# Designs tried in a protein design chat: VHH binders against Putative potassium channel regulatory protein sup-10 (sup-10). Part 5

Target 1, 283 residues: Putative potassium channel regulatory protein sup-10 (sup-10), of Caenorhabditis elegans (q17374)
Amino acid sequence: WNSKRSFFIPDFLGSGDGTPKSKTESVIEERMEYGRMILLVCNKTCAKHRSDIPLWLKEFNQKKGYQEPETITYYYHTYRQAVSFIDTNETDVFPNLIYFIGVKRVVFNGDVNIREDVNDWIASLDQLILLEPRVYEDLNVILSDTSNCSSKYLLLADRPKCPQPSWSIVARIAQDHGIQPVKIGHPLDGLTHVLLYKRMPYLSEASCHLSVLLYENSYSDFGDDINPLVVSDWITTLLPLEEGSCPALFETYWHPIVDELTELQQIFYSAELEISERNKRPA

## First folded at step 1 (VHH)

Design s03 (framework vhh_sonelokimab_d1)
Fold by ESMFold2-Fast, scan of step 1:
Structure s03 (fold): chain B 283 residues (1-283), chain A 123 residues (1-123)
Amino acid sequence: as target 1 above (283 residues)
Amino acid sequence: DVQLVESGGGLVQPGGSLRLSCAASGRTFSSYAVGWFRQAPGKEREFIGAISRSGGSTYYAVSEKGRFTISRDNSKNTLYLQMNSLRPEDTAVYYCAAGPYLSYDWTREYDYWGQGTLVTVSS
């Protein structure tokens, strides 16, 4: 896929004409066949939509034996890149999430149950070494794309045999591109959000960013308060996206977290400024 | 905005136990990461430990494993610190603190603090 061009993928709810499929659409269809449960439906305009589970997703999940929520709230985005960086165990639900670059969201009204214990999916150190080169090459292409000021997102959460910690991969990528990573989250809640940015003081302005979500503990460690998929949605919704990004829908639970992310953004900027000023003084 | 009030401090003999409580009022307690700190006379404030929003995860900085246990009851808006096998060196004012769930550093990122409760360990 070409990360240097803005592109739109037709909404699956309206597709069915005789138009020949693009290479991009063929890749997405291939990924769906390999147990990829969660995919973003893209259209030219960002819109939130409450509906029943789409027929294609229902049929796909039934074929794979995945549990489905009763209802779904769609957050559509104008851009996506549906690329899997690494292969996953096909028997797992969360591990079948596609590592995606761009802006992708699907929000479920209800609990998403995993078929297996998430702890059984956590990878050893050996797999960290094996996965690093592939992730690095794909992100290198995305991080080099300065022709478009839209945000790029990489989800490293809830992956089977996901190495702990995956910070070493993120740090290396950031270092290679001269980007300073910013950590947001509580290590013991299992989710660490890393924002890769080009040293911008206001992340809410149109700019080129890469967001990485790290999940190092099992889903059960969050209890009933936080679902990793739901957490991923409100984090990615809050970050700077291209014009037309959908608003957050989880006001009861997520407004406090949105405020916290805004506060942390300001804290990090202030800390960077203090470090910069301190470095001007001879010790 | 949240208000925190500690209780349960007092005089205890070496080897004894105490359970401290921290009652929260104001904004929803379950939206905050919460933790315990202590400060002995003439020393800087020291991090003891923290607990996640759900109570599923805990982090300890200064307690020995099995001596101090942090727990929370979101239905009662209350945070607890169970202290066992107390030593004279544990004598301090104990504070509870609340901060944003997505704080950068669980040992430093707290906006709301209680008034403290004194724990004295002596014969």
Scores: ipSAE 0.000, ipTM 0.123, lowest interface PAE 18.1, mean pLDDT 44

Design s04 (framework vhh_sonelokimab_d1)
Fold by ESMFold2-Fast, scan of step 1:
Structure s04 (fold): chain B 283 residues (1-283), chain A 124 residues (1-124)
Amino acid sequence: as target 1 above (283 residues)
Amino acid sequence: DVQLVESGGGLVQPGGSLRLSCAASGFTFSNYAVGWFRQAPGKEREFIGAITWSGGSTYYAVSEKGRFTISRDNSKNTLYLQMNSLRPEDTAVYYCAADLRPYGTYLPTEYDYWGQGTLVTVSS
């Protein structure tokens, strides 16, 4: 797996039948025990949706002789967004897109409480919104529109090609709505993902630190970095739009986010190559 | 209260090696990711790399030639940067940094605490 050729950017649109590609299956074969990031579209009414494990993943696990995960809640928490929300903004804006960050899906030899606490935190997500730089001015309106949700979480994607938000403004608005800001990213190209979350009474500060670590280790076999490769191949299978959903919405809003995940993967792939090369040369 | 103090900088010949140290105090060093940056004369500050709280993973931005290695010793509250095969282009002030926010990240993007820096000069 340290081979450059084994680590590639998936063709996001090539999974139209919901079946993972052979290269993605090869990657998952080494790393299938870890959670993943999922992009969600939020419904105006925050309805929690629960689904069984996707058929392709169940079949893949059975084919490999792998045990089903003990808990799968972090793969099945889904929201959908009414298209009319977009009409209040520019057509290329992401007013209510959501990133859901998965956690390790298997029991590991370690702190049982950490595992359970993180899984419970993921399961408690009621509202998670992805903000593009162009929508930061409307953040207060977006949060107000989700007033019927019990909890609010925000994920910000800072892009080099778009105006960057003022961190102080974002933090102030988040605090006004009872959301705790957490900044995550890599300084190589200015891509930063900011997870804003509402502090739950049962979450300690240690648990909050662990929530940040969910941005790394979508696979453990090759280090602590995020692997967007594994996420993007199956996202359309896990988060289907409702029957009759507009294909133009998918093409307009999914592609830019896939591009951001692709750029993040390139950054971490380059960093992992440096780590791997050094580990081969202990002299 | 929180302090980061770099040391080990100096004048070296091209092809030489140098190890920088960063002594941390005023916080629980073993709980946080820390990193190295440098700033060459007349240029913007650039990221070199970071190391996780456990030392299990390292991330490098500027060492494509495999010349720099980051490590840490949690028992000594110290961060290290080993630099080999130094070149004139490596001449810069080197800084160590930490993100100590209550919900700080494994990959710090805005470091809250910085050292004063240590000058490395590579002469030809």
Scores: ipSAE 0.000, ipTM 0.116, lowest interface PAE 19.2, mean pLDDT 44

Design s05 (framework vhh_sonelokimab_d1)
Fold by ESMFold2-Fast, scan of step 1:
Structure s05 (fold): chain B 283 residues (1-283), chain A 124 residues (1-124)
Amino acid sequence: as target 1 above (283 residues)
Amino acid sequence: DVQLVESGGGLVQPGGSLRLSCAASGFTFSSYAVGWFRQAPGKEREFIGAISGSGGSTYYAVSEKGRFTISRDNSKNTLYLQMNSLRPEDTAVYYCAAERIYGSYLTPQEYDYWGQGTLVTVSS
């Protein structure tokens, strides 16, 4: 794998036998040195009546001086309590756990109808990020498969506020070119993000690509398919935004690689031409 | 069949030193964080220290910091505890324990595997 800065989620689905702790720790350490947020997603298996975070994550945070142990436990408790309350107490299985390093944030998987005591805790956080269940399940799958990718990026954000028609055209373009799309949006920002991941499900030797597309969320107000101008705008805005434009996005990904950007520009240029031709009438 | 077997316990004079070993078998040793606990007569099992699977990080109980050193040799599936400047109050049965990477290193109930213990007596 290229020496580019990337990260991956440890495999918590099966037995952790042979988990490459040293490689995971090195990648996390590199990310933290640049003030980037690391999102770790643990499945329910990781929380077999355990009340604390993984030992290696505690040791890393202590070594770097990030977040006190009680603060990390507080994030876990706040997230779990809010989600379990929203979904009611009828579930006998608790949701996935999410850990943060270097930032005071919490991710929800559900609607925000929580008790006053939990709401007071959330109000004390620097930022609240809502994550649709499908999005972080897809991110977990993507990250576990990124060992075959030449470019890597991760976003931590809420579900997109875009209408279904806008997503349908992105999904069509992605499907036609072997790219797996992931919808991402931020509730505290007016911007929508699209993460494209080129998957090779049956070819372990094939390379994969990850890229980020950005566009103004106000385009979703029209309810129409993405027009050629919006697609062109996405191509020109594949670079990270200036500080303060989208805090979550700015803190969680790197600039696209020039070679990857060129490939995506060609893909979207082809799609734009097809859309443009469809809008023309016969002579 | 998972096993942890402690050895190296015995009688030592106050101010003396002792090195404990814990031999692991039946699981991928390097994938587990491992630690030492002790239990004195009539008291609860208490945390001494832990070391990550790679050996890159260690944690110690505040009262034992500086006197005890934890190390591991993954090629030999063995955990060690070097004990210096021993005191009569260090008299206890010392236990080796292994924990998956997720869980509390301070709470005995969170550890997956335990040895049967080795007795350390500090007395004249």
Scores: ipSAE 0.000, ipTM 0.109, lowest interface PAE 18.9, mean pLDDT 45

Design s06 (framework vhh_sonelokimab_d1)
Fold by ESMFold2-Fast, scan of step 1:
Structure s06 (fold): chain B 283 residues (1-283), chain A 124 residues (1-124)
Amino acid sequence: as target 1 above (283 residues)
Amino acid sequence: DVQLVESGGGLVQPGGSLRLSCAASGFTFDDYAVGWFRQAPGKEREFIGAISWSGGSTYYAVSEKGRFTISRDNSKNTLYLQMNSLRPEDTAVYYCAARYSGTYYLTSADFDYWGQGTLVTVSS
């Protein structure tokens, strides 16, 4: 796995405006217009409104003259609570990392099979669930307080750029450990599991936080609809694994994911710096 | 020197109201988005809401929408939080924070400047 090349480039179609852009502006616009940005809606009762979008995105859209309907803006309540958690935790940012990966509005053309792309993405995420069935069973029994749509650990893995998908290796690891696969949900089948791993270096070198996100994908087509992705339930646990109890092979996937997020963060910070310098000068 | 100084905290009865102020100095307040966070004993720091550099846009935590109102006065370099219908669970240290409006918002840790906090106790 090459961390610098492991980020999946979304195959969703979007129209390029043909306007030359700075590298920094192109990076930001790619994340908003051509990249994947998943704004998860918390459980069934949480608000799904554009006023709850992240402040930076709202201000960026305002400064660029973009209207909110041009972006998929389904804000998740749990993001704010998780952000609060990160702020009060004096451990490294990466162990507390929460990212959102969004999908640019798809303009349909007859050459694109959106349903197949969504299914591949979900299957890739579901493969991460298969690593430790006993821990997964414990996770499903231990429900965190979901009254405020709490989820403190969310790490979304994208499809890596590798000769053959790492999901085949993950499946083999699961089989080697006698793990029965979790049923993989189709976007139209109503339920998908996303298993997340988090390393906490200062609390325990092998301390792992696992979150299971259950959500319904009522849409196979990513449009401006307010409800393309809805979290049907939150199952969250902060189940600390004792030092040395995490499978060594699991760290092979965790490190590349952390590298990908580190590279993404550096790209965004570089973009921020360039934009900040431009905005300091009155036109 | 950059400073954010919160004031207006204190003891209030359940059902009461309180207005917090945050005075900013040492930076161009008009270029910054500003917001409120709180932290109760033994709890994580929680986002309350934020207001854009111009004051034209506000963003609230869902649980606080309707009870809390954020506003700013750029001529006075001041941020406000109006809190109504206070409950014992609102007891916390309240912090104001500022971030340059042109920067990417990833986490609360990405805010550039923070105040020292002001204690709000809702009791009796």
Scores: ipSAE 0.000, ipTM 0.094, lowest interface PAE 21.7, mean pLDDT 43

Design s07 (framework vhh_sonelokimab_d1)
Fold by ESMFold2-Fast, scan of step 1:
Structure s07 (fold): chain B 283 residues (1-283), chain A 120 residues (1-120)
Amino acid sequence: as target 1 above (283 residues)
Amino acid sequence: DVQLVESGGGLVQPGGSLRLSCAASGRTFSSYAVGWFRQAPGKEREFIGAISGSGGSTYYAVSEKGRFTISRDNSKNTLYLQMNSLRPEDTAVYYCAAGRLWKGYTYDYWGQGTLVTVSS
């Protein structure tokens, strides 16, 4: 597991003192400031159109005295990592995979709220694929249908049910395989990591892994008006993993999700073809 | 623009079969992709399958084991779900939904649901 691959976890590195303790303290401080996660859901097409950094992320530091430079740098880096990851990992073999871009609601001096700026940015996106409803029914979804052949969704994580959709998936995997959920992957700083492996058909020694990052569901850490979120990030990376490490786990629990996304894309394609065909016929 | 009404639910014994219907009101029904969903007590709503506006393409959740078949009759503005070899775990409220999925994979119109109970 490589922490640099995490898109949803700010790492406010302190200077001078021991690295492990300084990182832990930075994560705790970050959690105390941020309780709600705004999830930006984007496919490869949407991410390509938004390879440029949103203006509101660049301009935050112009409001000196109201925001933290490290926090703004983190949002910039998180967005860039998501876009770069999509480009780098050649997701053409899974073009229907959905990527999660995490944006935390930050409480700055003067009660600055970035939600309106985020909503404006989302309104500028080409298209966001709707996440499978049964997985994300616990999240507030803001639908924008302002252009032909496009939909935009802002997922606002606000007091998810327990168990959360992502935790439900992890718990299902764990229960079926006789593993406690906390033992799937490696828990770090209150995070649970689940590594799922996909065997490469043409490479017997090479595999991809799919990562699920879970933030600790701890309401008491954030106060009454701030809600923590369990965040799932289905990012596939290439690692030098031994063949056969996790095929049964992947196929049993994650394959249906990929298939459901594929089926939704096929339905979309079919519906678009039918509408296109009708538009070519005489009135 | 489209209203959906499910029917055909009821009590059925294990191993039995049921055909659910979804009647649509609206002149543009054939321009919508339509799907079936279900929700059992205490569980999340799950996707079962969908059919294109023309009826030429059908898509099913991998979790279904070939027991369910979706079809439509655009001349009657009706969607069907044929359910075979029913099991107690198929007990749920079944919903039909319609959408112009070229607008981003959304179902914009939903029915009220019909209860299917699989029990002796």
Scores: ipSAE 0.000, ipTM 0.093, lowest interface PAE 18.6, mean pLDDT 43

Design s08 (framework vhh_sonelokimab_d1)
Fold by ESMFold2-Fast, scan of step 1:
Structure s08 (fold): chain B 283 residues (1-283), chain A 124 residues (1-124)
Amino acid sequence: as target 1 above (283 residues)
Amino acid sequence: DVQLVESGGGLVQPGGSLRLSCAASGFTFSRYAVGWFRQAPGKEREFIGAISRSGGSTYYAVSEKGRFTISRDNSKNTLYLQMNSLRPEDTAVYYCAAKYGPLTWYSESDYDYWGQGTLVTVSS
């Protein structure tokens, strides 16, 4: 199958109760193995008010043509059928967009009526599909060079507009290297000044980079400074990697940073739980 | 009701010192990273410094290093800015701002709540 072609399932349009769901599911699942697809999901309420679906979404394929590398496919579907062939926990917002990259799914978290936000989201995900093998190689280099460190945290995004690696590749790398992944929704630029990094010149934003926080297991030796510390400046320079090293500098600053990361992990876990609970509820 | 209220502004002579305070209410202050921004007449708002939720980490704009110190007291729900060796170009309205969660990039768009501002005038 050619990723430049639009994929269309007529059975989705205006379908209700009685549509052969198993056949529809098989076709969607097979298509998900190839290329990219953007699915517009609409429940019964959205279906009754079809005029609420943005006109620009319908025009996008017409203006770009079906031979474009970026393909958007419009599928109008009833609530029951949408949840029966897609994971029922994907979204409780309708209408909404889901970007399919092979077996991976990314749900849009903005307002589909705002064209510029959707275009930015699509552009970010299109960049990721081309960069995932390089992201994996870059992280393998960083984590291999720091294998002697007793504790590691992986921060993968330093700004909202930087391409975000898929959680599946993050989980794979974390599992391969025995590290704790941290998923960030906002930039951590203040923390990036003290993290080891690898610049990725192939990213659209020149300043985007992958970051790893490293430290020795020295928490028990890092005393609370109950004496008034002169509130110190953040380290304003990024630390380069040294083969086979674990930088001692992180032992000086890591305690406040590690506390921030621990809080980030709790926030991330809470956010994932909230999203999971929200997506289980009928919209 | 969420509020951030700045105080401590006023007239100081060049070379003088001043301490600003920002009192927070209506939210769990200890869960928020907080920072200071300023805006001089006819200029865009600029970042001064920020401090993490625990108070263990601080970040300053390069031009303010060594003159300004940011600190917080979570037991009093208060953010502070200590300003030393003040210059006429430090004349501005000073704002405190809070963002939920960890200390991040110091752009204005990252902050959820803002104070009304306090005027600092440095002149002889």
Scores: ipSAE 0.000, ipTM 0.112, lowest interface PAE 18.1, mean pLDDT 56

Design s09 (framework vhh_sonelokimab_d1)
Fold by ESMFold2-Fast, scan of step 1:
Structure s09 (fold): chain B 283 residues (1-283), chain A 124 residues (1-124)
Amino acid sequence: as target 1 above (283 residues)
Amino acid sequence: DVQLVESGGGLVQPGGSLRLSCAASGFTFSSYAVGWFRQAPGKEREFIGAITWSGGSTYYAVSEKGRFTISRDNSKNTLYLQMNSLRPEDTAVYYCAAKPSYRLIYSQSQYDYWGQGTLVTVSS
């Protein structure tokens, strides 16, 4: 953590004390709560609303033994539903988790595929963050160690002090080091952020270190295609050569990640089925 | 230099079969998801199917389920489309496309690299 950098506002947003608030193309909001940081980047049309943590996230946190954030702040772009980021690793009060929530309910009404729009928004957010070079320096990653295996993957092992993980930032860091990123999870429901932002101290003890592992997402991954056995086979399929080359890596690091992912898939599947069912009934 | 080159297009009779190939160069093919799109004259480009970087998952347009099969060979940097039971309405220019694995499969705007296309004509 660099506290000085976490409180900085980029100069391109304007400068000078006592200046009246002006119309700008972007807004950056930063909040600290019990040493936790919320960094949010949105355009001038952003509106915000504070809400309780959703039931499916409470169920996930309870199952994993995590403490819950008190509230989640939803930030609405004219084009977006909502996004919230909370860095809960600053105190012992809340878990080390980031949640991406906002498009979950809209996706399951069946009328609109908004995944392209969500990815465009994430890319735009990442571009604003990448204009600050020090954002790279706030990331904590484990680089692939090729000394005893052929791993070319990155796995985020700790949490940054900004709205990360960002797929664009991760991809740029991977490219800078000649590493190929592999994605895990679903950006529509925030499950990807939970996995990648979880603090994983045991990964630093590996003889083969991984920096980022990302899953290729698809709408067909929802519903009947999601279950613990399918998810387990899916992960081993993504890492077939590494499993054969580094058995200790899979036993020590990947099996716990697979367990967490299968739990998330079960909870997500149940929650989305419930939301879909309720949406079939007249208001 | 990134390049995708389609081949295998041509004239085929209704009910016939055809296999398209897409040869990739200039990037790490095994780290990219790749797919097939087509465009008939005067119509918008249509998604046909895609396969994840590992080959572990395949995705198809609903109208093409059962007739078309997508596969890849990472050792040869090649993507394939097996087309069976071809119909006159399958007449189109077929395009190969590649996207980073961290982007979604169904949207053509998520694909960074495109081939120039190969013409498939289904006619008696």
Scores: ipSAE 0.000, ipTM 0.123, lowest interface PAE 17.8, mean pLDDT 46

Design s10 (framework vhh_sonelokimab_d1)
Fold by ESMFold2-Fast, scan of step 1:
Structure s10 (fold): chain B 283 residues (1-283), chain A 124 residues (1-124)
Amino acid sequence: as target 1 above (283 residues)
Amino acid sequence: DVQLVESGGGLVQPGGSLRLSCAASGFTFDDYAVGWFRQAPGKEREFIGAISWSGGSTYYAVSEKGRFTISRDNSKNTLYLQMNSLRPEDTAVYYCAADEYGLTWYESSEYDYWGQGTLVTVSS
């Protein structure tokens, strides 16, 4: 997969059939095209997998009285794959949104399932390490201290040279929670996740799921016909976690992503209104 | 003195097979993700495939996945590319490359070390 397989065509020329447009309309259309291009690239590099709802999410939904589907869709984006098709200038538009949609998530439902009991959870992590010991070398440090720890934090960060979000987001989350960050990741994709265990405010105290980045699929894998606003589906799926929230985590990590998505949707809405009003008024 | 040395290139008839080798020295080979790229005269360098430092994961260019197999032997500090069902358009100089963390295995600019290349010619 290289640049010859690029599947987005940004059009900023504005010179179509020669039908003139207002400056305001052209500016709005340019902003919408930036948004469309970013979402299209992310959508086209998105692979999805349907899975049963994780136990912790099912328990959270039951506690809140939510009626949810029996399955959940996980969207798989590689941040670097998405960014490789976007000009640097476009990547600066909605930087938190680009990070979010570029994050690959894996939730284990098999032999390495995370359990409610701390000892079983540790055993599950040992099984994971045994599969790819060098990829998870940093977990051995955590596990070495685990027998004497009443609290466990596994903090997985985006690679340090990734522009946004950088190590700074992980560092702030770690500082806010009084922990030292430990990073792990697959050598070929360099991505990591944040996991907090032992009384996670947005999860049941009896439940926890480990999310780690594993690269199981070729970059050639794409989702089917996924909506260009695929990130809206992700945020809708994750919103139930917000009500049981960890304020520092959500203010630093999720709220900026939600804010940028809301801004993008407002741009689309405002553009549609202005175009509609223009058509009702004579030139 | 870091070196990556490709070998096994040569002339082969269409439909034939070749196995390329890349011998690494001067760095800790088993800490690096490694991959294969090729470049035909007058064309851009093209990604073929990559393999993780442990050999547990492999990645291929879409067009080549069914015909080429990448593997490594960390005990011999060697990377391999098995090429089957070769076509005239596979004619190119083949390069091996190493990336400490394999951050973007399909981007040539992310690789730290490169070999000098070995020529593969597919012609009757």
Scores: ipSAE 0.000, ipTM 0.110, lowest interface PAE 19.7, mean pLDDT 47

Design s11 (framework vhh_sonelokimab_d1)
Fold by ESMFold2-Fast, scan of step 1:
Structure s11 (fold): chain B 283 residues (1-283), chain A 123 residues (1-123)
Amino acid sequence: as target 1 above (283 residues)
Amino acid sequence: DVQLVESGGGLVQPGGSLRLSCAASGFTFSDYAVGWFRQAPGKEREFIGAISGSGDSTYYAVSEKGRFTISRDNSKNTLYLQMNSLRPEDTAVYYCAAELYPDYWGSTEYDYWGQGTLVTVSS
């Protein structure tokens, strides 16, 4: 975060420390053993862990109208490790629906550009890396680099009051590469909506559905200090104190997204509390 | 009341140069990404180039990258297009357009357009 250092939420979906550990009792304990949380939603056939869906997840899916066959798999991996796990996982059936919901607890020290931060960064499908100057040229390069992919999706999360490329410019770049651009308003529905809309014949194949998330692999080639847009930026930009001249649009468009993300955070906190209670040593 | 007003068009000989201007009013110009489009007779509008609100990021259609330069002056609320080495096929009505920040949510149909300025390249 160069000039955007104020955009961070340390506790968003946070589960990082202080929770007592017990052996073989919880999904959240498993997540903590691997570091930063990544929440991965897969087709049930690709799930290798647990035979049942946690109650909180069933309730979340029912409330949102999501399909019952979908399963959430929890990983504490960097973005690159999560992508590598999916791509190298030896299965006969690949997931056709992939959601990455992750946060990086950002501590900007101000004095050192820590390259290790890149390894700990994790991505969300509700965002693109669109924070820095020259992003239009950078996006053109990454789309050219992924030309070998049979399927590509460009997802743009629209957020108010923060500098980012206009939709028209992004759409033109996508069109130049034969890609269908999609403007998303709901973070958790973006990729699923695109896949359902396109009704691709090879939905069970692993393909370049996540090519937009591979942009981070190329950013160092430009020599520029590019910081990816993270979920925490959305929450900070949605603060009521930053409500502008169009409160009706802000309330109608962005408050539902804030409620969605807050609800997901509360569900994770409730699950952590439940596991914390179970991990207490009885008298 | 939002307005975009193009100027600088006219008749020019092949190989000549023109600088188009687009004066913006009625909104905070620096919050908007702005760009240039053109439309030749019987054709759909064609993208030429665009520039971010800060002026730090530019993108050009591949066919225009070497001859056209887009720039902006936020202190004057003005967008520019420098056109060099003009050819007869550059004859078109040139439009400037602005995309709303931050009020453009959930709609891909919303933008602001000027009325256009005619550029004719002929001997």
Scores: ipSAE 0.000, ipTM 0.174, lowest interface PAE 17.2, mean pLDDT 45

